# Designs tried in a protein design chat: VHH binders against Sushi domain-containing protein 2 (SUSD2). Part 4

Target 1, 195 residues: Sushi domain-containing protein 2 (SUSD2), of Homo sapiens (Human) (q9ugt4r445to639)
Amino acid sequence: RLASAFGDPHFVTFDGTNFTFNGRGEYVLLEAALTDLRVQARAQPGTMSNGTETRGTGLTAVAVQEGNSDVVEVRLANRTGGLEVLLNQEVLSFTEQSWMDLKGMFLSVAAGDRVSIMLASGAGLEVSVQGPFLSVSVLLPEKFLTHTHGLLGTLNNDPTDDFTLHSGRVLPPGTSPQELFLFGANWTVHNASSL

## First folded at step 22 (VHH)

Design i3 (from e2 with G106S)
Fold by ESMFold2, fold request of step 25:
Structure i3 (fold): chain B 195 residues (1-195), chain A 123 residues (1-123)
Amino acid sequence: as target 1 above (195 residues)
Amino acid sequence: EVQLVESGGGLVQPGGSLRLSCAASGFTFSSYAMSWVRQAPGKGLEWIGVIYAGGSTDYNPSLKSLVTISRDNSKNTLYLQMNSLRAEDTATYYCARHPRWGISYSPDAFDIWGQGTTVTVSS
């Protein structure tokens, strides 16, 4: 199943719930205990080609680790445009190759503006450039059913519990804009958990 | 032609150290995960460890304190450092390439092999 985050930032959860959360900081997109999969993103105002900031926020970086795999971060390359990939917090060079077999994941890069990551569990992540921000897609195989949390929601074929807080409490359907902000802020990455 | 060539084998006294090299050619070395495997006389293949394209390693738990795998992508070369060698480490040592997107460390899954270099540990 597919979930995505793009634009300002607009989220489509694994069960199809749409929402916008215009936060600033680092957030948990997905945690899945089944394979110890963690996906985090940074949201901040964008920088347009003319140097001005966007009015809202969007995703500018995303990081992923599964179990004891390598840690990959994909971020906007500020000076040159396109994407920059970090492996275990060091910038990778893709001058000799377009793909790498990493610990626990397969990484491929297309034209400096699309990065694909396949994890040993079968989970997949695709990151591309969209204007001043990233577009992120996450694909999960069926075995993740009932095993996900975070801004991309609970994958259980029931969108009514997609707004599940870190505590396990579920915000009801028809949640107010203020309560949607609570959901988004609830999934803030704290320094100890940062990838 | 895709090729792996091991070197550095020979006779070593018990307690000694040895560094094996594996020269790679004919493919984009920096993309692939690589393993070392050994075969003692009359025995089956024993996986030693893997080094991934980014430099992370995993080792056979029974050998992890005795070996270190490294790679130099600028020289297309894989290395195996062995320390505190014992007679039971006498074997032919092979380097092997994992297939693209191959997650198995079982030797039957590796797609390219070198010819091997022999290490004999004897007084």
Scores: ipSAE 0.589, ipTM 0.844, lowest interface PAE 1.3, mean pLDDT 84
Fold by OpenDDE, look of step 23:
Structure i3 (fold): chain B 195 residues (1-195), chain A 123 residues (1-123)
Amino acid sequence: as target 1 above (195 residues)
Amino acid sequence: EVQLVESGGGLVQPGGSLRLSCAASGFTFSSYAMSWVRQAPGKGLEWIGVIYAGGSTDYNPSLKSLVTISRDNSKNTLYLQMNSLRAEDTATYYCARHPRWGISYSPDAFDIWGQGTTVTVSS
């Protein structure tokens, strides 16, 4: 099942719910206790090619870890408009290689603007540069049904519970933009859990 | 041509230390996970440990306290540091390459092997 985040940013949950959340900070896109999968994203104002900062926020970094796997962060590179990849908080160079077999994951980089991450569980991520922001797609196998939470929702074929707070409280599908902002803010990454 | 060449084996006394090297050529070494495997006389293959492209490692629990695997990607070289060697550590040691996104710890999980280097631990 596919979920995605892109633009300012616009979210499409695993169950197909659409919403926009323009918070600034680090947020939990996905957590799954099944494999201890964690996907986090940073949302910031973008920098346009002319050096002007955007009014809205977008995703500027994505970090992923599953269990005791390596930690991979993909972020927008300053000034180049491309991607920078960090492995366990160290910048990687892809001048001589386009892929790496890492602990618990496979990493590949294409043309400097697209990163693919395959996880041992079968989960996958695609991160790409789209304008001043990142686009993120997360693909989960069926075994993750009922085992996800975060901004990308609960994967259970029920879109009515996609706005589930980390407390377990479910906001209704007709939730207002103001309430959705609070929903997004509820999934702020705490400093101690930041990848 | 893709190849792995082990070196550093020899005779060592019990309690001694030894560092083995594995020189890789013919492929992008820095992309691959690499393992060390050994075979004692009359015994089957035993997996020692793996080092992933990024430097993370996993070890055979029975050997973890005695071995350290490292790599120097700038030199296309894999290393196996062994300490506190015992007679039962006498074996031919092989470096082996994991295929792209094909990491397992079974002997048939490797796509390239070195010729091996022999370590003999004896007083």
Scores: ipSAE 0.873, ipTM 0.930, lowest interface PAE 0.4, mean pLDDT 94
Fold by OpenDDE, fold request of step 25:
Structure i3 (fold): chain B 195 residues (1-195), chain A 123 residues (1-123)
Amino acid sequence: as target 1 above (195 residues)
Amino acid sequence: EVQLVESGGGLVQPGGSLRLSCAASGFTFSSYAMSWVRQAPGKGLEWIGVIYAGGSTDYNPSLKSLVTISRDNSKNTLYLQMNSLRAEDTATYYCARHPRWGISYSPDAFDIWGQGTTVTVSS
């Protein structure tokens, strides 16, 4: 099942719910206790090629870890229009290689603007540059049904519970923009859990 | 030609230390996870540990306290540091490459092997 986040930023949950959340900070896109999968994203104002900052926010970094796997962060490269990849907080060089077998994950980089991550669980991520922001796609196998939460929703074929807060409280599909912002803000990454 | 060449084996006294090397050639070494495996005389293959492309490691729990695996990607070289060697550590030591996205802790899950280097621990 596919979920995605892109633009300023627009989210499509695993169950197909669409919403926009323009928070600034680090947020939980996905957590799954099944494999201790964690996907976090950083939302910031974008920087245009001319150096001008965008009015809205977008995703500028994505970090992923599953269990005791390596931690991979993909972020926008400053003013280069490409991507930087960090492995356990260290910048990787892809001058001599386009892929790496890492602990618990497979990492591949294409043309400096697309990164694919395959996890041992079968989960996958694709991160690409789209204008001044990142586009993120997360693909989960069926075994993750009922086991996900975060901005990308609960994977259970029920779109009515996609706005589930960390507490377990569910906001209705017709949630107001104000409450929807609260939903997004509720999934702020705590400092201790930041990847 | 893809090749792995082990070196550093020899005779060592009990309690001694030894560092084995594995020189890789013919492929992008820095991309691959690499393992050390050993085979004692008359025994089966025993997996020692793995080092992933990024430097993370996993070890056989029975050997973890005695071995350290490292790599130098700039030299295309894999290392196995062994300390406090015992007679039971006498074996032929092999370095082996994991296939692309083929990580396994089983000795039968490698696509390239070296010829091995023999370590004999004896007084």
Scores: ipSAE 0.875, ipTM 0.931, lowest interface PAE 0.4, mean pLDDT 94

## First folded at step 23 (VHH)

Design j2 (from e1 with G106S)
Fold by OpenDDE, last read:
Structure j2 (fold): chain B 195 residues (1-195), chain A 123 residues (1-123)
Amino acid sequence: as target 1 above (195 residues)
Amino acid sequence: EVQLVESGGGLVQPGGSLRLSCAASGFTFSSYAMSWVRQAPGKGLEWIGVIYAGGSTDYNPSLKSLVTISRDNSKNTLYLQMNSLRAEDTATYYCARHPRWGLSYSPDAFDIWGQGTTVTVSS
């Protein structure tokens, strides 16, 4: 099942719910206790090609870890229009290699603007540059049904519970933009949990 | 040609230390997970540990306290540091390459092997 986040930023949950959340900070896209999968993203104002800062925010970085796997962060490169990849907080160079077998994950980089991460669980991420922001797609196998939470929702084929707070409280599908902002803010990554 | 060449083996006294090297050529070493495997005389293959492309490691629990695997990607070299060697550590030591996204630790799962280097621990 596919979930995605892109643009300013627009979210499509695993169950197909659409919403926009333009917070600034680091947020939990996905957590799954099943494999201790964690996907976090950073939202910031973007910089256009002409050097102008966008009014809205978008994703500028995404980090992923599963269990005791390596930690991979993909972020926008400063003013280059490409991607920078960090492995366990260290910047990687892909001048001589396009893929790496890492602990618990497979990393591949295409043309400097697309990163694919496959995890041991079968989960996968695709990160690409789209305009001044990142586009992030998360692919989950069926075994993750009912085991996910975060901004990308609970994967259970029920879109009505996609706005589930960290507390487990579910906001209704017709939640106002103001309440949706609070929903997004509720999934802020605390400093101690930042990948 | 893809090749792995082990070196550093020899005779060592019990309690001694030894560092083995494995020189890789013919492929992008920095992309691959690499393992050390050993075979004692008259025994089967024993997996020692793996180092992933990023430098993270996993070890055979029975050997974890005795070995450290490292790599220098700039030199295309894999290392096995062994400390407090015992007679039972006498074996031929092999470096082996994991296939792309083939992170099985079974000795049968490797796609490239070195010729091996022999370590003899004896008083």
Scores: ipSAE 0.881, ipTM 0.935, lowest interface PAE 0.4, mean pLDDT 94
Fold by OpenDDE, look of step 24:
Structure j2 (fold): chain B 195 residues (1-195), chain A 123 residues (1-123)
Amino acid sequence: as target 1 above (195 residues)
Amino acid sequence: EVQLVESGGGLVQPGGSLRLSCAASGFTFSSYAMSWVRQAPGKGLEWIGVIYAGGSTDYNPSLKSLVTISRDNSKNTLYLQMNSLRAEDTATYYCARHPRWGLSYSPDAFDIWGQGTTVTVSS
């Protein structure tokens, strides 16, 4: 099952719900206790090619870890328009290699603007540069059914519970933009939990 | 040609230490996870541990306290540090390459092997 986040930023949950959340900060895209999978993203104003800052926010970094796997962060390179990849908080160089077998994951980089991460659980991530922001796609196998939460929703083929707060309270479909902002803010990553 | 060459084996007294090396050539060493495996006389293969491309490691729980695996990607070299060696550690030690996204520790999980280096622990 596929979920995505892109633009300023627009979210498509695993169950197909669409919404926009323009918060600035670090947020939980996905958590799954089944494998202790964690996907976090940072949202910031973007910088256009002419050096002007965007009015809205977008994803500028994505971090992923599963269990005791390595931690991989993909972020926008400052003004180069490309990607930087960090392994356990250290910047990687891909001058001699385009892929790496890491602990609990497989990492590949293509054309300097697309990163693919395969996890031991079968989960997968793709991070790419689109304009001044990152696009993120998360693919989960069926075993993750009923085991996910975060901005990408609960994977259970029920779109009516996709706006589930950290507390477990479910916001109804058709929630107002203001309430959706509060929903997004509810999934802020605490400093101690930041990957 | 893809090749792994182990070195550093020899005779050591019980309680001694030894560092083995594995020189890799013919492939992008820095991308691959690498394992150490040993075979004692008359016994089967035993997996020692693995080091991933990023430097993270996993070990056989029975050997974890006695071994450390490291790598120097700039030298295309894999290392096995062994401490407090015992007679039961006498074996031929092999370095082996995991194929891409091949994170099994069975003997058939490796696509390239070295010729091995022999370690003998004896008083």
Scores: ipSAE 0.836, ipTM 0.910, lowest interface PAE 0.5, mean pLDDT 93
Fold by ESMFold2, last read:
Structure j2 (fold): chain B 195 residues (1-195), chain A 123 residues (1-123)
Amino acid sequence: as target 1 above (195 residues)
Amino acid sequence: EVQLVESGGGLVQPGGSLRLSCAASGFTFSSYAMSWVRQAPGKGLEWIGVIYAGGSTDYNPSLKSLVTISRDNSKNTLYLQMNSLRAEDTATYYCARHPRWGLSYSPDAFDIWGQGTTVTVSS
């Protein structure tokens, strides 16, 4: 199953729920205890083509680790545009290769604008540039059913529980923008858990 | 032509150290995970450890304190540093390439092998 985060930033959960959360900081997109999969994203104002900041926020970086795998971060490149990939906090160069076999991960780069990450569990992450922000897609195999948490929702073919807080409490359908902000803020990454 | 060539083997006294090299050619070395494997006389293959394209390593737990695997992608070379060598470390040492997205540590899964270099630990 597929979930996405893109634009200002719009989220489409694994069960198809749409919402917008215009926060600033680092957030949990996905946690799955089954394989100890963690996907985190940074939301901040973007830089437009004319050099000014956007009025709202969007995703500018995403990081992933599964179990004791290597840690990969994909972020917007500074002045050059395109994407920059970090491996265990060090910038990677792809001048010789377009793919790498990492610990617990397979990393592939296309044209500096699209990064694909495949995890040992079969989970996949695709990251591309969308204007001043990232577009992030996460694909999970069926074994993750009932095993996910975070801003991308609970994958169980029931969208009514996609707004599940860290405590396990579920926000009701028709949740207000203020309550959606609380859902987003509830999944804030704290220093100890940051990738 | 895809090749792996080991070197650096020979006679070493017990307690000594030795560094083996594996020169790679004919493929994009910096993309692949690489392993060292050894075979003592009359014994089966024993996996020593792997180094991934980014430099992370995993080791056979029984050998972890005795060996260090490293790579120099600019020289297309894989290294095995062995310390505090013992008579039971006498073996032929092979470097091997993992297939693309091959996560098995079983030597049967490795797709390219060197011819091996022999290390003899004896006084």
Scores: ipSAE 0.653, ipTM 0.870, lowest interface PAE 0.9, mean pLDDT 84
Fold by ESMFold2, last read:
Structure j2 (fold): chain B 195 residues (1-195), chain A 123 residues (1-123)
Amino acid sequence: as target 1 above (195 residues)
Amino acid sequence: EVQLVESGGGLVQPGGSLRLSCAASGFTFSSYAMSWVRQAPGKGLEWIGVIYAGGSTDYNPSLKSLVTISRDNSKNTLYLQMNSLRAEDTATYYCARHPRWGLSYSPDAFDIWGQGTTVTVSS
């Protein structure tokens, strides 16, 4: 099943719920205890060509680890407009290869603007450049049914519980804008869990 | 032609150290996970450990304290450092390439093998 995050930032959950959450900081997109899968993203304002900040935010980095796999971060490259990939906090150079067999994951890059990551569980991520921000897609095989949490929602074929807070409290469909922002902010990454 | 060539084997005294090399050619070494495997006389293959393209390693738990696997992607070379060698470490040592997105540590899953280099630990 597919979920995505793109634009300013607009989220489409695994069960199809749409929302926008214009936060700043680092957030949990997905956690799944089944395989110890963790996907986190950084949201920041964009920079206009005249040097001023945009009013909204978008994704500028995404990081993933599953179990004791290597940790991969994909982020917008400074000054070049493409993507930069970090492996265990070190920048990778792609001078001679377009793919790498890493611990617990397979990394593939295309044309400097698309990165694909496959995890041992069968989960996959695709990251591309979209204007001043990233576009992120996450695909999960069916074994993740009923095992996901985070901004991309609970995958259970029922969108009415996609706004589940860290505490387990479920915000009902049609929540106020203030409560929707509470959902987004509730999934803030803390230093101890940061990838 | 895809090729792996081991070197550095020989006679070493108990308690000694030895560094084996594996020169890779004919493929993009920096993309692949690589393993070392050994075979003592009259015994089956024993997996020693793997090094992934990014440098992370996993080892056979029974050998973890005795060996270190490293790679130098600029030289297309895989290394096995062995320390505190004992007579039971006498074996032919092979380097092997994992297939693309191969998750198995079983030697029968590895797609390219070197010729082997023999290490004899004896006084």
Scores: ipSAE 0.662, ipTM 0.875, lowest interface PAE 0.8, mean pLDDT 85
Fold by OpenDDE, fold request of step 25:
Structure j2 (fold): chain B 195 residues (1-195), chain A 123 residues (1-123)
Amino acid sequence: as target 1 above (195 residues)
Amino acid sequence: EVQLVESGGGLVQPGGSLRLSCAASGFTFSSYAMSWVRQAPGKGLEWIGVIYAGGSTDYNPSLKSLVTISRDNSKNTLYLQMNSLRAEDTATYYCARHPRWGLSYSPDAFDIWGQGTTVTVSS
């Protein structure tokens, strides 16, 4: 099942719910206790090619870890229009290689603007540069049904519970923009859990 | 030609230390996870540990306290540091390459093997 986040940023949950959340900070895209999968994203104002900052926010970094796997962060490269990849907080060089077998994950980089991450669980991520922001796609196998939460929603084929807060409280599909913002804000990454 | 060449084996006294090397050539070493495997005389293959491309490691729990695996990607070299060697550590030691996105540590899962280097622990 596919979920995605892109633009300023627009989200499509695993169950197909669409919403926009323009928070600034680090947020939980996905957590799954089944494999201790964690996907976090950083939302910031973008920088245009001319150096101008955008009014809205977009995703500028994505970090992923599953269990005791390596931690991979993909972020926008400053003013280069490409991507930087960090492995356990250290910048990787892909001058001599385009892929790496890491602990618990497979990492591949294409043309400096697309990163694919395959996890041991079968989960996958694709991060690509789209304008001043990142586009993120998360693909989960069926075994993750009922086991996900975060901005990308609960994977259970029920779009009516996609706005589930960390507490477990479910906001209705017709939630106001104000409450929807609170939903997004509710999934702020705590400092201790930041990847 | 893809090749792995182990070195550093020899005779060592009990309690001694030894560092084995594995020189890789013919492929992008820095991309691959690499394992050490050993085979004692008359015994089956035993997986020692793995080091992933990024330097993270996993070890056989029975050997974790005695071995350290490292790598130098700039030299295309894999290392196995062994300490406090015992007679039971006498074996031929092999370095082996995991295939791309190979998650198994079973001996039959490796796609490239070295010829091995023999370590004999004896007084």
Scores: ipSAE 0.877, ipTM 0.934, lowest interface PAE 0.4, mean pLDDT 94

